VH-VL binders against q6yue5. Designs and how they scored, part 4

Target 1, 194 residues: q6yue5
Amino acid sequence: AKEEKPVVVLPPAAAPGEAPSADAAAFVRSCCDTALQADRDGSSFCYYHLLPYAAFFEGNQVKVAEVAATILSTNLWVYVDQLRKVQGGAGKGDPNLNACVDDFSVAAGENITREALQSLGRLAAAGNGKRSKEDLENAQKWIKGVEKPYNGGIGKASGCEIGYLFTYSDDLPAQKTLGYTFDTASSLINHIKL
Key: E = the ipSAE of ESMFold2; O = the ipSAE of OpenDDE; V2 = 0.75 times the mean of E and O plus 0.25 times the DockQ between their complexes.

## First folded at step 1 (VH-VL)

Design v3 (framework fv_vedolizumab)
Fold by ESMFold2-Fast, scan of step 1:
Structure v3 (fold): chain C 194 residues (1-194), chain A 119 residues (1-119), chain B 112 residues (1-112)
Amino acid sequence: as target 1 above (194 residues)
Amino acid sequence: QVQLVQSGAEVKKPGASVKVSCKGSGYTFTSYYMHWVRQAPGQRLEWIGEINPSGGSTNYNQKFKGRVTLTVDISASTAYMELSSLRSEDTAVYYCARDRLEWLPFDYWGQGTLVTVSS
Amino acid sequence: DVVMTQSPLSLPVTPGEPASISCRSSQSLLHSNGYNYLSWYLQKPGQSPQLLIYLGSNRASGVPDRFSGSGSGTDFTLKISRVEAEDVGVYYCMQALQTPYTFGQGTKVEIK
């Protein structure tokens, strides 16, 4: 009966200060470099933020994409919460902010997020078996849903442009990481091999 | 088993170019970045740049940009550093070093190549 | 660029005595992922540098227990609990948080 954030579960992280095994860490670096080769800063963000989960991946690139997607979903949900607080306070009555909240709320919705993460989980579980094209397409649809309000999918008429949202930047700390978490998840998902 | 073997010492005139090689063995050459680091007599270690053998992308220390070129020959598992417009202050031992991971940089080093620039 | 500063520059020690080397960075090396991107290298006379410590406090494979690294952010320490003759050389700290990778000026450990 209570309103709850979408259920998202990260695998266990490495102990603070404990380095992952050399093989596990090398695998993360390889996945990030392959997915974000042209973007050194993005590849570095990918590597350093996924490194704590390196032991979970077990040489499975889909598991890397799944963790990245889980991090994105958490960042996106936090961002929507921040947008809603601005909507109820400093941005109250702003139609452009209202449009942005609506669009990001759809992208961060419980059902779409759960289905995308479950689809990635099924792809990861297939291992050496045949991976479902439908499951990959479900994950990619979710990514496109996030991209639309964030980066170029909506015009100025929708009022949800990143530059405008800097008006409330001090109240939107999750905005700073959204681009990197999006690029990381999007690139890794799009590099899943069927 | 992992080994980086560099080419021998070089003596060059000011204004010349030098090309140093570094042959990797005992590991998958394309899975690790290769870095180049130099050490002038009595001075600290100085990072020159890095190359990703998978794709050939490079990143250079601004101090050497325009004079250094890093390349690889994947089939030979060999990395190359070419430094042009040599000056006396380029006299140094030049090392290649493998970057297994950014958190574990330079886990294996070549034996070093002495480059002497004298008139 | 990140500036790395070591102290002392010269450290004469008697075999069996402890040794301590300090390394300071011009900016924090602590990443948001909880790791300090600082490593320590030993260059023995006439040899290439060798990795001793990575991520601030983790010993590299084959490195004796007498070596330990500590510290966080901008202040780091390398300790040798009992210096042996084979430990003679120049010790360097290095930051790998951002390019260009930068080294300290080195600390020369000599046997008395």
Scores: ipSAE 0.000, ipTM 0.491, lowest interface PAE 14.5, mean pLDDT 82

Design v4 (framework fv_vedolizumab)
Fold by ESMFold2-Fast, scan of step 1:
Structure v4 (fold): chain C 194 residues (1-194), chain A 122 residues (1-122), chain B 112 residues (1-112)
Amino acid sequence: as target 1 above (194 residues)
Amino acid sequence: QVQLVQSGAEVKKPGASVKVSCKGSGYTFTSYYMHWVRQAPGQRLEWIGEINPSGGSTNYNQKFKGRVTLTVDISASTAYMELSSLRSEDTAVYYCARSPYYDFWSGYYDYWGQGTLVTVSS
Amino acid sequence: DVVMTQSPLSLPVTPGEPASISCRSSQSLLHSNGYNYLSWYLQKPGQSPQLLIYLGSNRASGVPDRFSGSGSGTDFTLKISRVEAEDVGVYYCMQALQTPYTFGQGTKVEIK
């Protein structure tokens, strides 16, 4: 079918040379350390990728998860685009690559991504006490769907294992950040308090 | 305050290797990608590759795969580009350039090194 | 690879006169996140390139407001409202939607 990009929008990032306040930066560090406490490299990735949006968070951890989820959705869409380029060139006729394209296209699908991001937006807007369990579950279901094609997690993807795509890894730059963007979004979403 | 300082000009014979350094200062070295770009006389700018100093992961332009190696020395805040099997068409000014993280897919260069002229002649 | 094409290749201007440079991409640079992954650089004679505009329309820190970027998808424009002597050099657009990142062939701006 025709490819559809998810409708996702990141808040404005800080311009080069425009530092967030010390309090805003400390909040991002705290969220990343709490969510990824067992993973030093993951916590550092979380921090420097979310730091540009620090002014947007306003002490609200759900907003941090929302931005992380938006970054993951963007990474997924870019990865699918890269996979399709390899599919049309170096990987033409590779059934494992074809299966991988299909699996990640489903995970990066417009409707499921939009619903998850809208659910996170509602959780962020609710503040304390009004956070919907159903909205949290919607975001978590999306994360499980992404985890399925991503090798190494629950719901192992047969067509997308590193060994099957190893020949193409240098042509798939989004693949190198996929694990970190997934871990960041997944961990932050799972740390949302109702 | 942010500065990228590159090593000096090199003159090499065909078949040799060259290693250019780029020292960052005034910022957290591991928080930014480092890219390498070259410009041959009278030609357009050409992207060589990128490295994430935090993990050491690299991505190379297919044109240079097998000949280029990007590395970093975190303790010295220094990035290196090594290009092997040099040919006359590799004569160019080589730049390092820093990329900020405004999206996981950030690809613009806010600071550049001063450039290193590499001349390949017999 | 994404092909970037600039026009004109040479742009002689009188000081105080406006200047406009076009950049066209062989495929859309508009990402689903709403940003165009296109940046503009100025390389002054004997110097390294310097960032002018990033993500299509955002002025880099320290860049005068007489510089502006516009466009979306495959058609982009860099405008200088009043060219000054310090603006002479070669202007390059660059796409970063996919690797390898690619540059236009450059537009040389010089004083008549």
Scores: ipSAE 0.000, ipTM 0.463, lowest interface PAE 14.7, mean pLDDT 82

Design v8 (framework fv_vedolizumab; at its last look DockQ between E and O 0.03; V2 from the best seeds 0.00; counts 0 for: pae O 10.2 > 2, placed apart)
Fold by OpenDDE, look of step 2:
Structure v8 (fold): chain C 194 residues (1-194), chain A 122 residues (1-122), chain B 112 residues (1-112)
Amino acid sequence: as target 1 above (194 residues)
Amino acid sequence: QVQLVQSGAEVKKPGASVKVSCKGSGYSFTSYWMHWVRQAPGQRLEWIGEIDPSDSYTNYNQKFKGRVTLTVDISASTAYMELSSLRSEDTAVYYCARHEYYYGSGSYFDYWGQGTLVTVSS
Amino acid sequence: DVVMTQSPLSLPVTPGEPASISCRSSQSLLHSNGYNYLSWYLQKPGQSPQLLIYLGSNRASGVPDRFSGSGSGTDFTLKISRVEAEDVGVYYCMQALQTPYTFGQGTKVEIK
């Protein structure tokens, strides 16, 4: 993954041994359970991966989505890098892989990611005040851009069929993580209300 | 500011090898793939290959059939292109170029070296 | 390999007049994601290529607005609304849809 131009920096995570308050932890759990509902594995992933940032959220669900989106953005970069390497090696000439590389590369674009994260930031900053419809739409647009290749396939909006990349699974360790982070971010973003 | 500075012109005999360097500065060297492109007199630009400086992963244009070797020295922020078994047809200006493909959007070369003339003659 | 074909190969222009360069690809550069993987470069005399346009229609940073890219699929056009003396050089289109990346023959823009 590229490190030079991070669009957003994650808030400081709790130090090892520093547990968040019970209410902060409960808030994260509530957000995750609400967003991911019956997906217990996803909810668990959401909880444990966002728990280190529990003190940052301060009861603001949008901040939870913001952090989740930030994590997703970084994981996208890692995944795209792995895809590109496979594309140049074992997957050379694979049209499905090519489609996935291109679509995820666009989805991981700095500009669109930055705009989305900035929108989430503004939404978070609004707190219980008036939230911008435009900012919400920007965030939703971004996550849909990621969803496009993730759930793509023949006859769909994206030619990428990520499920058929199983042949290269050993060379794509970030794919599993991407799945969980995407589900988390997507669910949280889609639960943001004006 | 981002800069790519290449080594000086080379004159080689057929069958010899040449190694051109490209020093990157003003950016994180290991964060961007480095590409090599050449331009022969009166010919179009030709893509040679690419390297990921972070782990030295490489891809080559099959046209060169193993004659090209791309390497990097991370400590020196320098990429190298070695071309062996030189032929007269290899006479060209060789460029290094930084690749952007998932910062922003798209896939393109945003910065280029100044070029290195390699002349192959008997 | 994807073949890129430019026209014309030579383009004499009068300063202040518009210019247009065509680039055709042997296969569509439009991906299902809606983007065209086509970029334009200018190589001024004695200099290295420099990026002008990426993804068919996006101007690179610092590129004057007199430059514009258009097209989709297999046919692309670079336009200069008002040619200036500093615009002299060879223009290249490049596809980045698949490796190996391939360039057009180049279009030499000169002042009449």
Scores: ipSAE 0.005, ipTM 0.559, lowest interface PAE 10.2, mean pLDDT 89
Fold by ESMFold2-Fast, scan of step 1:
Structure v8 (fold): chain C 194 residues (1-194), chain A 122 residues (1-122), chain B 112 residues (1-112)
Amino acid sequence: as target 1 above (194 residues)
Amino acid sequence: QVQLVQSGAEVKKPGASVKVSCKGSGYSFTSYWMHWVRQAPGQRLEWIGEIDPSDSYTNYNQKFKGRVTLTVDISASTAYMELSSLRSEDTAVYYCARHEYYYGSGSYFDYWGQGTLVTVSS
Amino acid sequence: DVVMTQSPLSLPVTPGEPASISCRSSQSLLHSNGYNYLSWYLQKPGQSPQLLIYLGSNRASGVPDRFSGSGSGTDFTLKISRVEAEDVGVYYCMQALQTPYTFGQGTKVEIK
């Protein structure tokens, strides 16, 4: 079936040998610690994965959430691609894997991803007290759509929990990071102030 | 190749401070968090705190917060643990240990220093 | 704090026989990434702890295949299929799901 990879654009990362300012780095760590305060490893993952973009954030927590969401959309698509490879090989004929691929493909869909990322961009551009609740709800709806196959519901019953691919594949980097990438984006989005 | 080498044994009076060093070699010093763990005679291991050498960010076990300070000297690839207001119950072997965290790989201590005995007595 | 409880605390073993050590946590150590944040360490007399098993079941580099880790959530087991003289020491489990990281009381393994 014809399916298009979502278009995602990350802001420029730090140049080789370039270190973020102490203030920019401290801002990223503060955002990650606040969003993931109970999860030490999740907070560290958030910090190290977002640190290359520290200069872009300019003290704006919504920009941090936007970059995290963009990274999630990329990792989610890589994960779906890896599931499809297993589906065509070692997992061929497994109805649980088939259901898992379908559920994640819907969550990674181009239109819903684009709408969520555009909503986050509008939230980032607006000042505090001027952000649209509808835009926040669009981003939250996308996150809930990803959560369904990742951590519960039909996906969980069909073997779509984060550890599923260990049944068929060597430890895959995309699978290993998906959970942390999801937690990072979800937590940062839920900490956006309107 | 990878080695963590700690400073030698210390004997301190109650109320004093002690500063223990841990020199890393054979790896990228700023790519691994450094942890400090102690073990009193006949007791279990007890985690003191952690430091990220890349920016000196620290997290402390609340039991030691206010008395412990973790620092690093990146140029020397050396981490330091300073514990103040020493009591007799602080008598223990103090270990440094490294932890690589990136890509959600989990937390565990793959290499440990040889330990530094700190004795607190009158 | 997460409480880690080991049993038995003392384990005399005949050389060549299997040994099994239990570690229980007061809270689940299973992270959303699918890993159990539990590691096992061996401390030989007069030495620093050394890593045996990480993330519940993965053997560290250089660790003999007679060592295995199993379990998930709150109940974990370290097994030695055939205990050898060099295996004497105190075994500790550690959780690293949340700070402060905490260790079990230790299990002393001795050869007869």
Scores: ipSAE 0.011, ipTM 0.548, lowest interface PAE 9.4, mean pLDDT 83
Fold by ESMFold2, look of step 2:
Structure v8 (fold): chain C 194 residues (1-194), chain A 122 residues (1-122), chain B 112 residues (1-112)
Amino acid sequence: as target 1 above (194 residues)
Amino acid sequence: QVQLVQSGAEVKKPGASVKVSCKGSGYSFTSYWMHWVRQAPGQRLEWIGEIDPSDSYTNYNQKFKGRVTLTVDISASTAYMELSSLRSEDTAVYYCARHEYYYGSGSYFDYWGQGTLVTVSS
Amino acid sequence: DVVMTQSPLSLPVTPGEPASISCRSSQSLLHSNGYNYLSWYLQKPGQSPQLLIYLGSNRASGVPDRFSGSGSGTDFTLKISRVEAEDVGVYYCMQALQTPYTFGQGTKVEIK
């Protein structure tokens, strides 16, 4: 069977030279500051990364989390594709790379990704005070799956030591942005109010 | 020729306010965050807060909550730190320091002002 | 707040000898982006601090190659391979992973 990437949909980004309204930009900064608090660099990444979509959010923090999660899912899929190419080439036979391919492939799985993104869509549509705890837990379960390789290494549940993958940096251009997009999505999802 | 030049020493009584200025030159003022750090006599350095001059976005050390205000005057390339309700323990040298913002940079201070001594006594 | 602890607090040196300063944080300074948010500063007598090392191991512009930073996570080291007379002063580490940014207590390096 042919492996298909998960289907993801992003709203249109702002055109170059078209700034969002001051209110829309302030909302994005507020969401990022609330979610990433003391992590100043992470909060700045969150703001600049999500600012192009500011017009879509309309004061809905869950829409911010939904866009962040959608971006994470696409970056994760791209990263797994890059890992598999390294595994077939420069990284052939590397047991750490093999473990990382396995763990990230599970996190990029079609079913868990689709369930998480659909759950976020329902959370965004439901409005404050009417959001399902189960939907939030589905999104958080996916986030924990993505997190697993970041806590990996010898003698741990994940055999992936992500730090060793920096030796393939030229072949893994998505690696650094994945960390930022993971922190952004994780923090925003964990600050959703039911 | 990057320079950060601070205003002169201040002597204040408890309960007063102080406003220290920091004029940047030799660089694009709005491209760098401005930080404020103080050093009480014989003590370690203490971070007060930061401001992005491009939009006046600020973060403060919660220790100074409600007493510190950071502002900028872009046309004068000058940052200001105002500390109110002064106490004797606020006696310190106050530094401005700049940081070039880019993703993954963290905050580290490549240029510092000469420092401004603020003495609080009655 | 992240607590930064330096060792030793006083370091008498002879010119030409190596020197080593330790900095430990109460939590990991390794950001999920892969960088350690740790910098080192030297405050020479009567001067403001000056940057030596940023992001754990990168030398700032104009800093002699006898200075090097190493370490990751919670444990960091500043090394001076051959101490010169102009290296005297107080050395500080700083973390910038979380606000408030916090400094170590300083290590006074002086000629013995």
Scores: ipSAE 0.012, ipTM 0.585, lowest interface PAE 8.5, mean pLDDT 87
ESMFold2 (binder alone), look of step 2: mean pLDDT 92; pTM 0.948

Design v9 (framework fv_vedolizumab)
Fold by ESMFold2-Fast, scan of step 1:
Structure v9 (fold): chain C 194 residues (1-194), chain A 121 residues (1-121), chain B 112 residues (1-112)
Amino acid sequence: as target 1 above (194 residues)
Amino acid sequence: QVQLVQSGAEVKKPGASVKVSCKGSGYSFTSYWMHWVRQAPGQRLEWIGEIDPSDSYTNYNQKFKGRVTLTVDISASTAYMELSSLRSEDTAVYYCARLDYYDSSGYWDYWGQGTLVTVSS
Amino acid sequence: DVVMTQSPLSLPVTPGEPASISCRSSQSLLHSNGYNYLSWYLQKPGQSPQLLIYLGSNRASGVPDRFSGSGSGTDFTLKISRVEAEDVGVYYCMQALQTPYTFGQGTKVEIK
């Protein structure tokens, strides 16, 4: 069955024209540079898209990963909507596209997204307490669910984005943004300390 | 280029506290976790705890029962381990070690030279 | 806590011959992310431990190719294809799957 759109909420962004503190901005840049080391474009995307939420992070790297995951979830659902339109039009009858749409729809679904974001919330709330390996595992399971249709998964060369969906790029305006939001969320989640 | 330099040997009486320093150089201090590990004579390595210099988030080994406190001074690129209520069995070489953060792997790529703490009456 | 057990405890080796060290964990170190959270360290006499292998099989920067790590789950092996004089010391395996991070008891490699 078709997955429902997840209900996700970002923390309040900075007021129009309001700059974050120097320390808050430096923290965001440090997290992005560490997670996306040697990827200057990815680090810049991470920094500029997370900067509006700098005051929310309060020096907690898991909160940075949580917001990145929420942004990925939002972008992923927009992308699924675009894929559905291609499936009904330019890509009609393409079995590879049909498989990719199904995989992305599952990954973007309400239940798996809710569980992943709740797990990240628990990791963030732990603060100076022990962080749960099971909660990290749940967040990483969701990322693997996205990774499979995106690039075929770890150690695999072929995935939907790499193998098939680039054919429809002109009809998928969210495709480039998906790559950056995936890299950002995946890298930040994989940098969570236990 | 990357170096972790620890403070010198300490001799303490039972019941005292000791504070060991570890100064990092040649890398971005806030980009790597700092861990503390000890080794009593002839014994295995024992993990004490970890601190993220970017936000001072700490995790401690429960064995040290609230006796250990980890802190950092970002401006000085220095980490500190304070161990209180010292007993003779706390006699050990104490190491700081830098954790490579990038792949969530939990390995220590650089270690300090060690600080011998001797607890004797 | 995860218990790490090494064997043998003492390993006398003739220079140029191979050496093999076993490490066993009380629970699987294979995470759902596909990685084994197991590393190997060498402590030379009078020195700090140094990283040899991380995530089960990856050789650390600057470590000679005569060192290799293998295994998955609960059973891991460190191999030295030809032991050199500078390889003398105590070898430790360590798990980082969960806190507290724990070490094996060590394997002393010495020249006979």
Scores: ipSAE 0.000, ipTM 0.429, lowest interface PAE 17.1, mean pLDDT 82

## First folded at step 3 (VH-VL; framework fv_vedolizumab)

Design v11 (at its last look DockQ between E and O 0.03; V2 from the best seeds 0.00; counts 0 for: pae E 16.0 > 2, placed apart)
Fold by ESMFold2, look of step 3:
Structure v11 (fold): chain C 194 residues (1-194), chain A 123 residues (1-123), chain B 112 residues (1-112)
Amino acid sequence: as target 1 above (194 residues)
Amino acid sequence: QVQLVQSGAEVKKPGASVKVSCKGSGGTFSSYAMHWVRQAPGQRLEWIGGIIPIFGTANYNQKFKGRVTLTVDISASTAYMELSSLRSEDTAVYYCARDTYYDSSGYEYFDYWGQGTLVTVSS
Amino acid sequence: DVVMTQSPLSLPVTPGEPASISCRSSQSLLHSNGYNYLSWYLQKPGQSPQLLIYLGSNRASGVPDRFSGSGSGTDFTLKISRVEAEDVGVYYCMQALQTPYTFGQGTKVEIK
């Protein structure tokens, strides 16, 4: 059966040339700096890529994580599509590529993605101190699935090594962006407090 | 229903090798990591290594690196552990154990274990 | 290697009473993803180990709710709210944060 792109909806971005309020922009900066304090390039990516959605967050850190996760899910689906095209063409028979397709396809799965995003939505709606541990764990479980190919061999029995995909870099334009969107979503989700 | 069935007990002399098999009965064999753990008489469990069937690449406890080889035969749904240069200290029950690596949980723990294979090394 | 230390090593129990087993690691088992890579196993006499608790606190399928796991970082506890005769055996904690995966010494639970 034809793979169905997960139905994910980003809130409206700010119109081109329309600046968010200083308070909204400062909130995004604070969330990104807190979550990615030791990673200057990651924090900058977080800020500039989430800034267009600043009006949506309304001071709610979980809404920031929710938008970051939605962006990740979109980039993940695009990346899996690229990997599968390479797997059917220039990368046919490459065992590392096959492993990476398998791992990322699990993480891009419709059910796990929907459950993670719905869990983040519930966490955002619940407010501080009323958040479900199960909902946070569902989101973190999804993040762990996306992380799995990056852990090639260390602490895990995995054969997907992202770095070896550089052979196909022209056919995998989403690869660099995926890394940053993953770091952003992962860090923001892991800073959610119950 | 997942089952792991290991080969029978073995008696070996020092310096010999032993090869223990672990057959999975489920059709998901290639989707999970297979690990090997041993237990000498009265001792704690000791991890030997693990292998992902798709890649055939193993990760070993350095204590055993020069003496242990892990392999898989995906078509037979069978993992193998071969331990060479046997010593009396290698007398133990050897277990295979499945890691839920490719499960939706994605987290490492051993959810199914084989029945164990006693390897006795005596002169 | 990460050293796992269990206490007590021997735990005589009276059926119906609670029991508690401690497991300490030489370094934190808390991964940046928020999970503790600590699992608990029961090895009943003459049997292979069976999974009780994974990721610090999650009960495996079919495990009675009298078993609970708690703790984080370097200190973990397995509790049995009311010990039953079928609970006898050796309990092991295991870390899977990094290779080699390592087990505690075991805690032998037996009826006194």
Scores: ipSAE 0.000, ipTM 0.440, lowest interface PAE 16.0, mean pLDDT 83
Fold by OpenDDE, look of step 3:
Structure v11 (fold): chain C 194 residues (1-194), chain A 123 residues (1-123), chain B 112 residues (1-112)
Amino acid sequence: as target 1 above (194 residues)
Amino acid sequence: QVQLVQSGAEVKKPGASVKVSCKGSGGTFSSYAMHWVRQAPGQRLEWIGGIIPIFGTANYNQKFKGRVTLTVDISASTAYMELSSLRSEDTAVYYCARDTYYDSSGYEYFDYWGQGTLVTVSS
Amino acid sequence: DVVMTQSPLSLPVTPGEPASISCRSSQSLLHSNGYNYLSWYLQKPGQSPQLLIYLGSNRASGVPDRFSGSGSGTDFTLKISRVEAEDVGVYYCMQALQTPYTFGQGTKVEIK
């Protein structure tokens, strides 16, 4: 399961040349600004990253988080795949890289990801109604799992020293994208309220 | 609003070590580089080093010859600077500063600063 | 290391008058991407530095339009069209093209 790319289904994006309505765009902007606060660069990334899906959200902030999480899932798998390639090449035998591959592989796991996305889906479906605490916790737990490999070191839960991956940066083009998508998804998910 | 809050003033003896913290709030943490800059009395600002949380690797000013260690706790949105083998000339106000390097695709400048931490080294 | 040289080091100004600060780098700060990695900061008395200009000519958020940055390569200028009392402090230029980042000596702007 960990070796297979998880099935990620994104909603339809705007066709080339088509722009979302002003209201839809404004909603995305609002969600991004609210979630990322005064982080203008982060908010901008959030906005342009999610704008193609603006018509899908229909004023539902949880749907925004759901799409962001879906995108994160895809990027996470891509990054893990790149790590594995490095692990088979320049990083062969590197215990730190091995630890990072393990932690990221767990975070990118198909079942774990699917469950989290389903939880977000249920939260989104609830709309302004009663939202499940369990579903919210599940989504938050998933994000914490993705965060885990970034918090490695002495006294930390992760054996991954993420700084070691920097030495392989030339072979890890997805690492920056992962960072952006993680911050976006994390911020949006953590902003969900019951 | 983005805020960087640093730990309080420190008084140390020569040869000792000091560890200053910088906690970020009001924005993302992992996607920005955190730098440390110091300013001795009457002197210009001096760059100490920087760390990109996502990468976890720090760059240092060679002037410090390995006396500086930068670390981060992403979960706590906190950056740390440890300076060892303290000397009297290390007496300065130490600032953390956020760099948009990561989010700005190479645009490097300090958009937010901590309030500063005075470190005094005296016998 | 890239050496940053500011001039003047002291700049007494009458309120309402313009001010100009020069910053010269020992190496070109123009990146292949077309941007100059030069920023300007103001450190007001008793405060932390604050960003004024980034990438040579862009005003930071909340910075009044009386501030402007110009220049390219090795020569840069910060201009204040009309100095106000709140503009008092030390101005620094900084290069971020390469490590170590380096600052100018600072220019102390004060009211006459």
Scores: ipSAE 0.006, ipTM 0.541, lowest interface PAE 10.8, mean pLDDT 87
ESMFold2 (binder alone), look of step 3: mean pLDDT 90; pTM 0.940

